# Ledger of designs, part 36: VHH binders against q93235

Target 1, 248 residues: q93235
Amino acid sequence: IFMKTLDPKVPRFYGKGTIIGVNPGVGYQPWLKERPDSTLIKYNLRDQKSYKAYLEQMKTYLTKYDSNATETRECGAGDSNDDLEKNPDALPCRFDLSVFDKGCSEKSDFGYKSGKPCVIISLNRLIGWRPTDYQENSVPEEVKDRYKAGSIAINCRGATNVDQEHIGKVTYMPSNGIDGRYYPYVFTKGYQQPIAMVKFDTIPRNKLVIVECRAYALNIEHDISSRLGMVYFEVMVEDKPVEEKKEL
Key: E = the ipSAE of ESMFold2; O = the ipSAE of OpenDDE; V2 = 0.75 times the mean of E and O plus 0.25 times the DockQ between their complexes.

## First folded at step 14 (VHH; framework vhh_5c3l_4)

Design t1 (at its last look DockQ between E and O 0.52; V2 from the best seeds 0.00; counts 0 for: pae O 2.4 > 2, unsure alone 64.9 < 65)
Fold by ESMFold2, look of step 14:
Structure t1 (fold): chain B 248 residues (1-248), chain A 124 residues (1-124)
Amino acid sequence: as target 1 above (248 residues)
Amino acid sequence: QVQLQESGGGLVQPGGSLRLSCAASGFTFSDYAMSWVRQAPGKGLEVVSAISGSGGSTTYADSVKGRFTISRDNAKNTLYLQMNSLKPEDTAVYYCARDTSEDEFGEKTYLDSRGPGTQVTVSS
């Protein structure tokens, strides 16, 4: 669309304190490019058509994790992508979507049909970037109970005191957040960007909830004025009767 | 498909000069601000210089100001870095990159480098 054209007169990545200077940025899905100015996720539980676009966006986004065995390798605890920058024969770790099978998979409509919608949280891609660990004593309180060294923890809260009262139980998948073993980010065939999902288990019906999600690693700065290290979206799960309209 | 190919590196004595080139294809070159980035052995990426899509605005890292000049030729889809008064500290692999790109999901890639880079070694 017309607003996606970069301004050719201005370099964006040119020093500390710029919008793209030191952090990779935080994004979410489903974001609908047909409504690019909207961060609202709104649907009616009683009307499957009202959330089909979100399901299609989630499915399309996740197709990037379809791969053949030749382009990726299986990775377990202790494995990482550290060799990708210097070894042309290294295969990137395969990102296994099964971690989302507890209510954030296609089988469950990513939680939308049960009123427990899932949202993907991701980082924008910065070549060579990898998370830096907090020391045990310096882990922020918001994520201390779920933090694991080597990962990027996620915390979502209500943006205002009213939203915090309404947001309810949030499930993080994986609980430690975005798995850092898939870093550094590099351009290589088969690379699979790591992601996390958050599921809103007890979000109320017919109420707008403004959500703030933050990503946590020592080298992810948070700045409220420029929204660094965080992303905002709104969720409204309606539960209203669907009626056919008739012209009078 | 985006392609970037760096060239012009090599071994040079301190005080010498090199001119790096980056051939671009697979995108509308003039729509993108471009950057030169470098990586010295065992170090992270450093943005050396950047230039606007039109070529009218440039920036430089403090370590190279007055010695390096970035330029572009949009008719030839080529980015350049003229490096004068080279120092051993300039030894690195140099990559050209699009400053920022965006995919169909609204996710961004910063310093979108697709080439193998070109080695610059400054030693006597």
Scores: ipSAE 0.620, ipTM 0.794, lowest interface PAE 0.8, mean pLDDT 85
Fold by OpenDDE, look of step 14:
Structure t1 (fold): chain B 248 residues (1-248), chain A 124 residues (1-124)
Amino acid sequence: as target 1 above (248 residues)
Amino acid sequence: QVQLQESGGGLVQPGGSLRLSCAASGFTFSDYAMSWVRQAPGKGLEVVSAISGSGGSTTYADSVKGRFTISRDNAKNTLYLQMNSLKPEDTAVYYCARDTSEDEFGEKTYLDSRGPGTQVTVSS
């Protein structure tokens, strides 16, 4: 649930001197519009039909990057959207989807077919917001090995102890999380929201796993009650025989 | 299309006052929290103040608390910022911004729209 606990009509406290006042919410895909109240990603490995909607949602979501690509510029590792704040005519950085080619691309059915589903992680957009880097000695332990200055690290775990036991190996793409070069967010037609994907490599079959994903930057606070800086969803990969429904 | 247009900026002496206005169109104004943000030369964007859709809740940056007052008239689709006791450090381009929206994927955007801005200069 994307920030559903927050009343969009009520402003948040805005901190001193920086657009820190609003912690970005964390979202995920696939989220099916036909099931808006469901945060469950459930499908059967043996039934392609069962995960088709998720694939379509993922495709649809990612299509937006192609649709406005002409309104973007290529940005290397040293580039950023900082120029957008200085130059209104500057083009935003094009997001590189190739970072997901290793198991989380459309070609791989985003890992669903193979039982290693990928989930997109994103942050809510805030004009002018950019991740603030941790100091080297202040990087949270859970992301210390993957953290890169300028990026937003992502870490997913089981919501409960039982879930943590079941979640298995999780791969992050990119490993460092959401690339910071695509920040700050600026209200412009061509802006491409940066994302990361998490791949559940060894998620158990026929078990519900509640997943908590947190985003990490110095200016991202985590609050369970408000779900700030984090998102919850459930994953269930079934492996069950499919009953042949005779098409009448 | 969401449109925001700021007005009321200008040159004032320290200690002076200005009242900024923001005309909003293209959306249900009362359904959205609104914010004032500013950008000083060489500095990043700073959120100055925010107000809920109904106007019943307000928040201020510490730097402007007690000096600035945010308000809105939903009947007129207008956001206001009363700026009193202005200081040189308040010199900036001021923008009104829509606080939160939701896109087609259910993702929220905070301060997703802003106007072209109005210049506020505080100088002796």
Scores: ipSAE 0.131, ipTM 0.576, lowest interface PAE 2.4, mean pLDDT 88
ESMFold2 (binder alone), look of step 14: mean pLDDT 80; pTM 0.810

Design t2 (at its last read DockQ between E and O 0.31; V2 from the best seeds 0.00; counts 0 for: pae E 2.2 > 2)
Fold by OpenDDE, last read:
Structure t2 (fold): chain B 248 residues (1-248), chain A 124 residues (1-124)
Amino acid sequence: as target 1 above (248 residues)
Amino acid sequence: QVQLQESGGGLVQPGGSLRLSCAASGFTFSDYAMSWVRQAPGKGLEVVSYISGSGGSTTYADSVKGRFTISRDNAKNTLYLQMNSLKPEDTAVYYCARDTSEDEFGEKTYLDSRGPGTQVTVSS
């Protein structure tokens, strides 16, 4: 009786009623380590220097997918990291960054140059955690049009009524959100964290917009006070003449 | 390199007590919350207890609440688990685990490191 040795790499007891009942936090990029207390993404369209740090941060972040690619496997539509629990020798699925090629890739400067900045949305890593699907009739209204079972839907809105009036059109890549095939997180060097990007297509110029992004799965709780299941950041795209620093 | 080493396991009768220790090295011990996790035969990993970096906050699984006590000595880089009123269902390999780390991007990983484990067997 080959007791299929349960993969010791994946704890089973995360969620409601467990010690670690806390939902994974939501993160965003670009976050600049040199400004750890700032959640503001601010740059001038007319000044490439003003958004260079954001581009570099985005590039650096995405480099992590290349660095461990040799320790991954290509996964098709029927494959997932769930297989890792069944086969401890299996390699984790490789994340496909091509999903961001329409305006949110390095080639497009992640939309910053064109005034349509892209922001990466991610979840913190919890060993063994997996998103739980909504039933078809229980999908929240705000993501109903984009939701797909097996994914974590993302929805971003203005934090206030004023912000919502200003945020404009938002595009999600992929539209369904974070691909759930890459869950659960496991203790392996080859693990690649799934992410989604949000693109601000018509964000106003010279206005500060406070953005709230929420992640949607049945087992993700939203709480504003603790910021569970959501993340806040500010975006300000300026369009101003670059003041020539008069070298005094 | 992060290193964790459990000790103190053994064979005990039901109702008995054991004290597990975990020696930590390779990181600033006090900066990290720690957990004890266990794996019973044929079962998955179970988190049994949690303690914050300062030791000011502790949490227990319902299955061990009132029987187990987690503590830490940050000066000695050591984590402890006092196990009282042991039951046969407590039989498992017990691991100490570093609970949360943050990477250069500000992203967090929960339970990112653990030791080789120590066997606890409760039988009459």
Scores: ipSAE 0.632, ipTM 0.887, lowest interface PAE 0.5, mean pLDDT 90
Fold by ESMFold2, look of step 18:
Structure t2 (fold): chain B 248 residues (1-248), chain A 124 residues (1-124)
Amino acid sequence: as target 1 above (248 residues)
Amino acid sequence: QVQLQESGGGLVQPGGSLRLSCAASGFTFSDYAMSWVRQAPGKGLEVVSYISGSGGSTTYADSVKGRFTISRDNAKNTLYLQMNSLKPEDTAVYYCARDTSEDEFGEKTYLDSRGPGTQVTVSS
C-alpha cells in the first residue's frame, strides 16, 4: 500500500503584531526533485544502485554546512543567534554535523546500506521565527522524556495502527531534536539552518511504512488537514534478489 | 540572480509622506509575494507589510496600519510603499524583500532576499 503525501505551504498568520506565518513548515530529506510529487523512500538492500540517489541527495544537502570560519562562529552551551537581528556584524552559529556520526553520516551511507535509513527533519526558514518553550507540565507525552527547553523536539510515528506496529525503533539525533540556538533566520550571510535526523533502526523489510513526523515547540501548531507542524513520507526497504539482465 | 533595488528614501518632517519603490529583476516578479521590512537603529527587523503575487491580498503590521499602503505593478516589476503621516518612530532603513522561495531541496524560505535598503529619516 503506497500513499503519497505533500508538504503543505506554510499559512500566513494574521494576528496582532504579526504579518507572516505562525509555523515555518516541516520538511524532510531525502526528497528527490526529479520526482517532485513523490514522498516515497524506496530501495532494495541488495541493490546499491537503488539507494544511490538518496545517498547523493543527503550528501549534497549537507554540503551547505561546510565550515566557513569567516562567515560563521563556534557556538557552545549558552550561545545563540539572538544577536543577529541587532548586530549586522554578528556571525551566525556554525551547525555541527558531528552529532550524526553515530550511524547517520556519509561513512555509514546514512544508514541505507544497513537497512536503517536516516531521514533529515528540518523547518522551513521563516524570518525572525524562534521556538517558544513548553511549560514543564505541558510538554506533550510523545516527547516528554526527550524534551529540552530551547529545542524543537521531533517525534515520528506510524500514520496508521498498522504503520505504528511496523515502524519499529526510531533513534533521534540529537535526542532533543532541532537545537533552537540557530534561530532566528534574518538574512545573515553564512546562516546555517539547524536540522535533526531520525534513524529507523528496525523497520521491516518488504513492507511499506507510512511515517508521520511532528515538530514540537509551544509555537508550532499541528493540523492534520493542512499538515501543519508535521510531515509525511513513506519508507519501503526491500530485501529482494536483483533482477538479472537477459542474455542475448 | 535575484536583484532588488529600493529608492525613494530621504529626510521628511513628521506628518509628511514618502513613496518607496523597489525595482525587481532576475526572477518572475508576479510569481512571488513581496514584503517591506525595516530596521531602526540598533533594533531588529520588523516586517511592516506584505502583498501577494497578484496584489489581491495585503497585510500590515499594527504599527503602520492605516498610514502605509503596499502596492505592486507587475508590468513594471516594481513594488511600492506609500508612507503617510510619518512619525519619528518610522525612522529606519527600509528593505524590499522577496517572499517565499523554494530551493533545489524543496525547502522554503519566507523572505529569502532583500535589497541594500533605503534610509528613511523622520525628524524636524
Scores: ipSAE 0.492, ipTM 0.738, lowest interface PAE 1.5, mean pLDDT 85
ESMFold2, look of step 14: ipSAE 0.443; ipTM 0.722
ESMFold2 (binder alone), look of step 14: mean pLDDT 80; pTM 0.805
OpenDDE, look of step 14: ipSAE 0.572; ipTM 0.846
ESMFold2, fold request of step 16: ipSAE 0.362, 0.405, 0.431; ipTM 0.702, 0.719, 0.728
ESMFold2 (binder alone), fold request of step 16: mean pLDDT 80, 81, 81; pTM 0.813, 0.819, 0.827
OpenDDE, fold request of step 16: ipSAE 0.625, 0.588, 0.620; ipTM 0.884, 0.866, 0.884
ESMFold2 (binder alone), look of step 18: mean pLDDT 81; pTM 0.816
OpenDDE, look of step 18: ipSAE 0.022; ipTM 0.434
ESMFold2, fold request of step 20: ipSAE 0.390, 0.339, 0.355; ipTM 0.709, 0.682, 0.687
ESMFold2 (binder alone), fold request of step 20: mean pLDDT 80, 80, 81; pTM 0.807, 0.816, 0.821
OpenDDE, fold request of step 20: ipSAE 0.606, 0.626, 0.630; ipTM 0.876, 0.881, 0.888
ESMFold2, last read: ipSAE 0.349, 0.380, 0.375; ipTM 0.695, 0.697, 0.690
ESMFold2 (binder alone), last read: mean pLDDT 81, 81, 80; pTM 0.813, 0.815, 0.811
OpenDDE, last read: ipSAE 0.628, 0.610; ipTM 0.885, 0.882

Design t3 (at its last look DockQ between E and O 0.12; V2 from the best seeds 0.00; counts 0 for: pae O 3.6 > 2, placed apart)
Fold by ESMFold2, look of step 14:
Structure t3 (fold): chain B 248 residues (1-248), chain A 124 residues (1-124)
Amino acid sequence: as target 1 above (248 residues)
Amino acid sequence: QVQLQESGGGLVQPGGSLRLSCAASGFTFSSYAMSWVRQAPGKGLEVVSYISGSGGSTTYADSVKGRFTISRDNAKNTLYLQMNSLKPEDTAVYYCARDTSTDEFGEKTYLDSRGPGTQVTVSS
């Protein structure tokens, strides 16, 4: 019911070009430092205190995007971070949180108060790594309609047949996943890691749902036994009466 | 600020040997695993070898196993790569890199810093 299993945290090394063509780990938020062995997101819709910690974790995580004009630049179509490795004066691309304003922002409690919780999906950071594009005929079927060259598509599904029946409608923000303009990853002042969010629009009440999310680029391997290219977490949105506390 | 500087590259005949060094500063060297990474001309990057912070655990790419030896001297803040039985295929720029760090959100940065690299050329 409560899961103790966590993703492997050891470095991947198998003798191949690991800075490019390597498999970054996939992570999620909210993950609570206070419960480091748990991948469970569980709360009661009728009790705001039951999800307060998840809201605080999301807010704290997103503070790294409190950018200013002197540390970042705006990037449009065709822009990227290519110049950062060679030019000490280059500014990294600014990641704008407004893509999450349709139900995955602080004003909506990241979807928790409406029973449509949002989860951040991110890749661990590899210096110099960038996504490699699929050819059109090789794009995996589950992301084909949302895939954009240069980006990393995200797909989430129920881990078992029962979970697949329960997971319901999933909204991806942005729809094509993690934007490729923020690559290559470099360590520089002001660098902003790109992320995506997944909103679970119709997840059932009082049912545990095991979710598997995968990241898709040609140079991201998928391996279930080592959880390469994917992440697991559990969601349980309860809708139960809250006991009134008595002072005496 | 993290600083890494490789040295010891050069020209060598096939079958020869080189020893690469990497001087580290600006961080607690013994707290971090370290890796050697190479890039052959026109190719992607390849992790060649890894060593734990204490030096007790090492790993090698299949292409170099038995020929290369990674080591570290934590008192001197220095990482080494002894390269024996060199082949033309080992020709590359070699980088030392600080390996995995984990932040308060549990997210990892792999190879979060590297030096400018040192050229190794294996040719008759």
Scores: ipSAE 0.465, ipTM 0.743, lowest interface PAE 1.5, mean pLDDT 84
Fold by OpenDDE, look of step 14:
Structure t3 (fold): chain B 248 residues (1-248), chain A 124 residues (1-124)
Amino acid sequence: as target 1 above (248 residues)
Amino acid sequence: QVQLQESGGGLVQPGGSLRLSCAASGFTFSSYAMSWVRQAPGKGLEVVSYISGSGGSTTYADSVKGRFTISRDNAKNTLYLQMNSLKPEDTAVYYCARDTSTDEFGEKTYLDSRGPGTQVTVSS
């Protein structure tokens, strides 16, 4: 007899003696359900239809923040979800989507129309997990300029040397990565998963770029084989004439 | 269909050792991180050990650090838990569990599958 599902409320970390430092997985959006095996984000700048599905997916994904907003509280920079562990009646912090207004919002078509596509980066939800800060002198070089204690820094690069040559300028929103105020994750109906976005500002046209994004906190280990702490996807922004649909 | 089956449990004296095995089928074993979880009498489920898909990363609960070793043989689709220096407080049903589920948006989340479990009893 096999039990197919475990109680999602079972925490990996729920106090003293529990597993500490379990590596979170990294996810990305847009991920199209109609292409579940594809990690490729491909569209043509000249064809709005080609990137419509990605836009819809992004919108759908972000709708969840609006849907449970009434079950959240406003949290300032000094606030956190720490109270959730102590007070069952505490409301989780509302995620601020306005941090994406500079080129990665719905208003800007998440950068797709302009050829600067945005991708959402997230960590899988681990109950009780929170990022552990680097010491000042131990911050990895690749995120040192953007790292903020309490946050999870994100860095995306080309997966190969060729990809790194092509990936171009990448902007992170927020610059510090995923804001830590929304941790720890607690299984509550109002919890809003924190995210960051990466914007590809100068990605080449008509070239496939394999992207590796890593999340950085002291308690996040990177394993290429298991892809813990990182995610791979491909981006291809085409700039080609739209083939006229032959009128059948 | 995802299937997990634990074995190797039993009665052992304090200070003794057991080796648990978990046979996995129905999915690409090496693509998934695995965990051992346990449930003691009157207590909830707790994760005691974690191992990445490749086996390159492992973690342990503080209560079992230095005593338990998680490993896997991806060629055999088998997960292992070597338990040494067993204590009465280790008495529990032990489950192997697949470490990742996917939500409606394709994001990975907590344990999604486990076997029926194997009883481990540590008693003098």
Scores: ipSAE 0.040, ipTM 0.311, lowest interface PAE 3.6, mean pLDDT 86
ESMFold2 (binder alone), look of step 14: mean pLDDT 80; pTM 0.804

Design t4 (at its last look DockQ between E and O 0.06; V2 from the best seeds 0.00; counts 0 for: pae O 9.6 > 2, placed apart)
Fold by OpenDDE, look of step 14:
Structure t4 (fold): chain B 248 residues (1-248), chain A 124 residues (1-124)
Amino acid sequence: as target 1 above (248 residues)
Amino acid sequence: QVQLQESGGGLVQPGGSLRLSCAASGFTFSSYAMSWVRQAPGKGLEVVSAISGSGGSTTYADSVKGRFTISRDNAKNTLYLQMNSLKPEDTAVYYCARDTSTDEFGEKTYLDSRGPGTQVTVSS
């Protein structure tokens, strides 16, 4: 096993040029524990049973925000978790899940039922890490229109040219990506992992789309050699008649 | 148990070719992206190439683009790396690795398994 479960209090560091460096990795949800061998999000629009597990996983994942909410504080736009480093008694900022209400909330079945599935994007938690802002003139082109200083922009594309042709319109929630107010990460009770969601608005039916999502901050490197700052998964939204499995 | 075993390494002259193989077992091979990673003397582990579970998507480090080709046979649970136009800089232990693992926080982010590796030496 290359990657082992480590003490979350100790950040992983292998130095520059290694698989695990000082930059965060990118993760995604839903990932089904029942299907540990799959990076594929596949379901049939006509079969609620086919995407139920994904919904449950999303719900379960998001439940953690409610579970430790009492150990957090409300943070406005000007607030951040900076105080956590200076004040051990400071409470971490409460993550605002309402930012996902437009199509990526539980009430919307996270877009699965409507054929516009939402995927959670997150960064690995590195103690003390916070995004570094691009200078205005140095913002990568692919996120330039959505980038906001203090945030981590997210951009998802098809992994290949074919995938890019098929991926369709993608919506980011928030549009600016992961809000930076929730950084730096500090190993403290109640810390809430900041996340963003990506919504696939016009993903084709009955086609596999390989998706690459990248996170953007000045201090996030995008290098295949490190595999940091990006994540891959596959999405297939089927639209097929449900075959009644005759239980023999 | 996830098992990966690399083979095909050896000593080659600059400009030569090698084909690495990786036998996978203990998991649904086709459901995982796979990668080749390498570690050169005095350097850290670096990803050389990756391929999606279906094989429909591939990516390469800039240093190997145009020279290396990653492929897989899901029916045989085998990952391949065709290495052409080898350079001394390609000298390293090469590992096949299973992509996307669960980190300590329960999120899929990194390579989680690799084999013992196979030595590739490019020298005149």
Scores: ipSAE 0.007, ipTM 0.229, lowest interface PAE 9.6, mean pLDDT 85
Fold by ESMFold2, look of step 14:
Structure t4 (fold): chain B 248 residues (1-248), chain A 124 residues (1-124)
Amino acid sequence: as target 1 above (248 residues)
Amino acid sequence: QVQLQESGGGLVQPGGSLRLSCAASGFTFSSYAMSWVRQAPGKGLEVVSAISGSGGSTTYADSVKGRFTISRDNAKNTLYLQMNSLKPEDTAVYYCARDTSTDEFGEKTYLDSRGPGTQVTVSS
């Protein structure tokens, strides 16, 4: 919008060696542009209109992965986007949404109607960046059992001890996190950004839960004060009668 | 439609100088931080300098600090890189790029647009 032109953005320095950027930011969906300063995901299970905007945001976000992407190729186990920087005619790998079909797809309202909301976790797009693998014995404990070389593991926890007691079971899709074969990120027509989703299977009703999700690769630094390598959002799934009348 | 066009590259002897220009169109130039990035043969991309939308804040890679100066003229929609005391290791294709943009989903893209680049060759 025009008012944004009055607040020039501060540059980001990316000169760590010959690798452009070393610490991409972490983002999430659904984030509602109508409430840009809010990270709260709040809805009432008994009021479908209370979560409709989140569903529409998720659907709109995912349209970039449509079936008419003729500018992509299917990538198998040994394939990756490594050659896109050097070969302008190479097609980027196609990202298949079917990994989300077990409760984080449009068919299930992305888990919202069942009280098991799904949240997309993504990295900001940093041109030329790609994940670096941990050494086998240096994988952080919180992701060790799910970590796969070539991937960016995701872990979510409650931000405080109380939130951790409430967050309950979290399902990661894919379990290994964001698939690194879709890196490096480049400006190639048809490029499909890799993502992961987290599903909150047992989050309590009528309680605010503050969630911290972190992305894990050797070249993703974590810093709580600047929130590097992590993202925060709040989830509140209500289950209460719909308010239809107002008092004078 | 974002368009960026670099110019001013060429062949120069070590110790020489070049001034790169980047003509910008298709967006509100003053609303975006801008960067110069380079790619030497067989190497990855390196951000050599960046400047805020207003021009009030600049950063430089250690490899070019004290030798290169980034500037912008928002009235002319033009970004500049003055390169002094050039060394053979400065040989690269130099790209003008937008430093950061935010899409309608709040996701950021760093270096989301760049020009075709201009070749700088430093050799004797």
Scores: ipSAE 0.487, ipTM 0.749, lowest interface PAE 1.4, mean pLDDT 84
ESMFold2 (binder alone), look of step 14: mean pLDDT 79; pTM 0.801

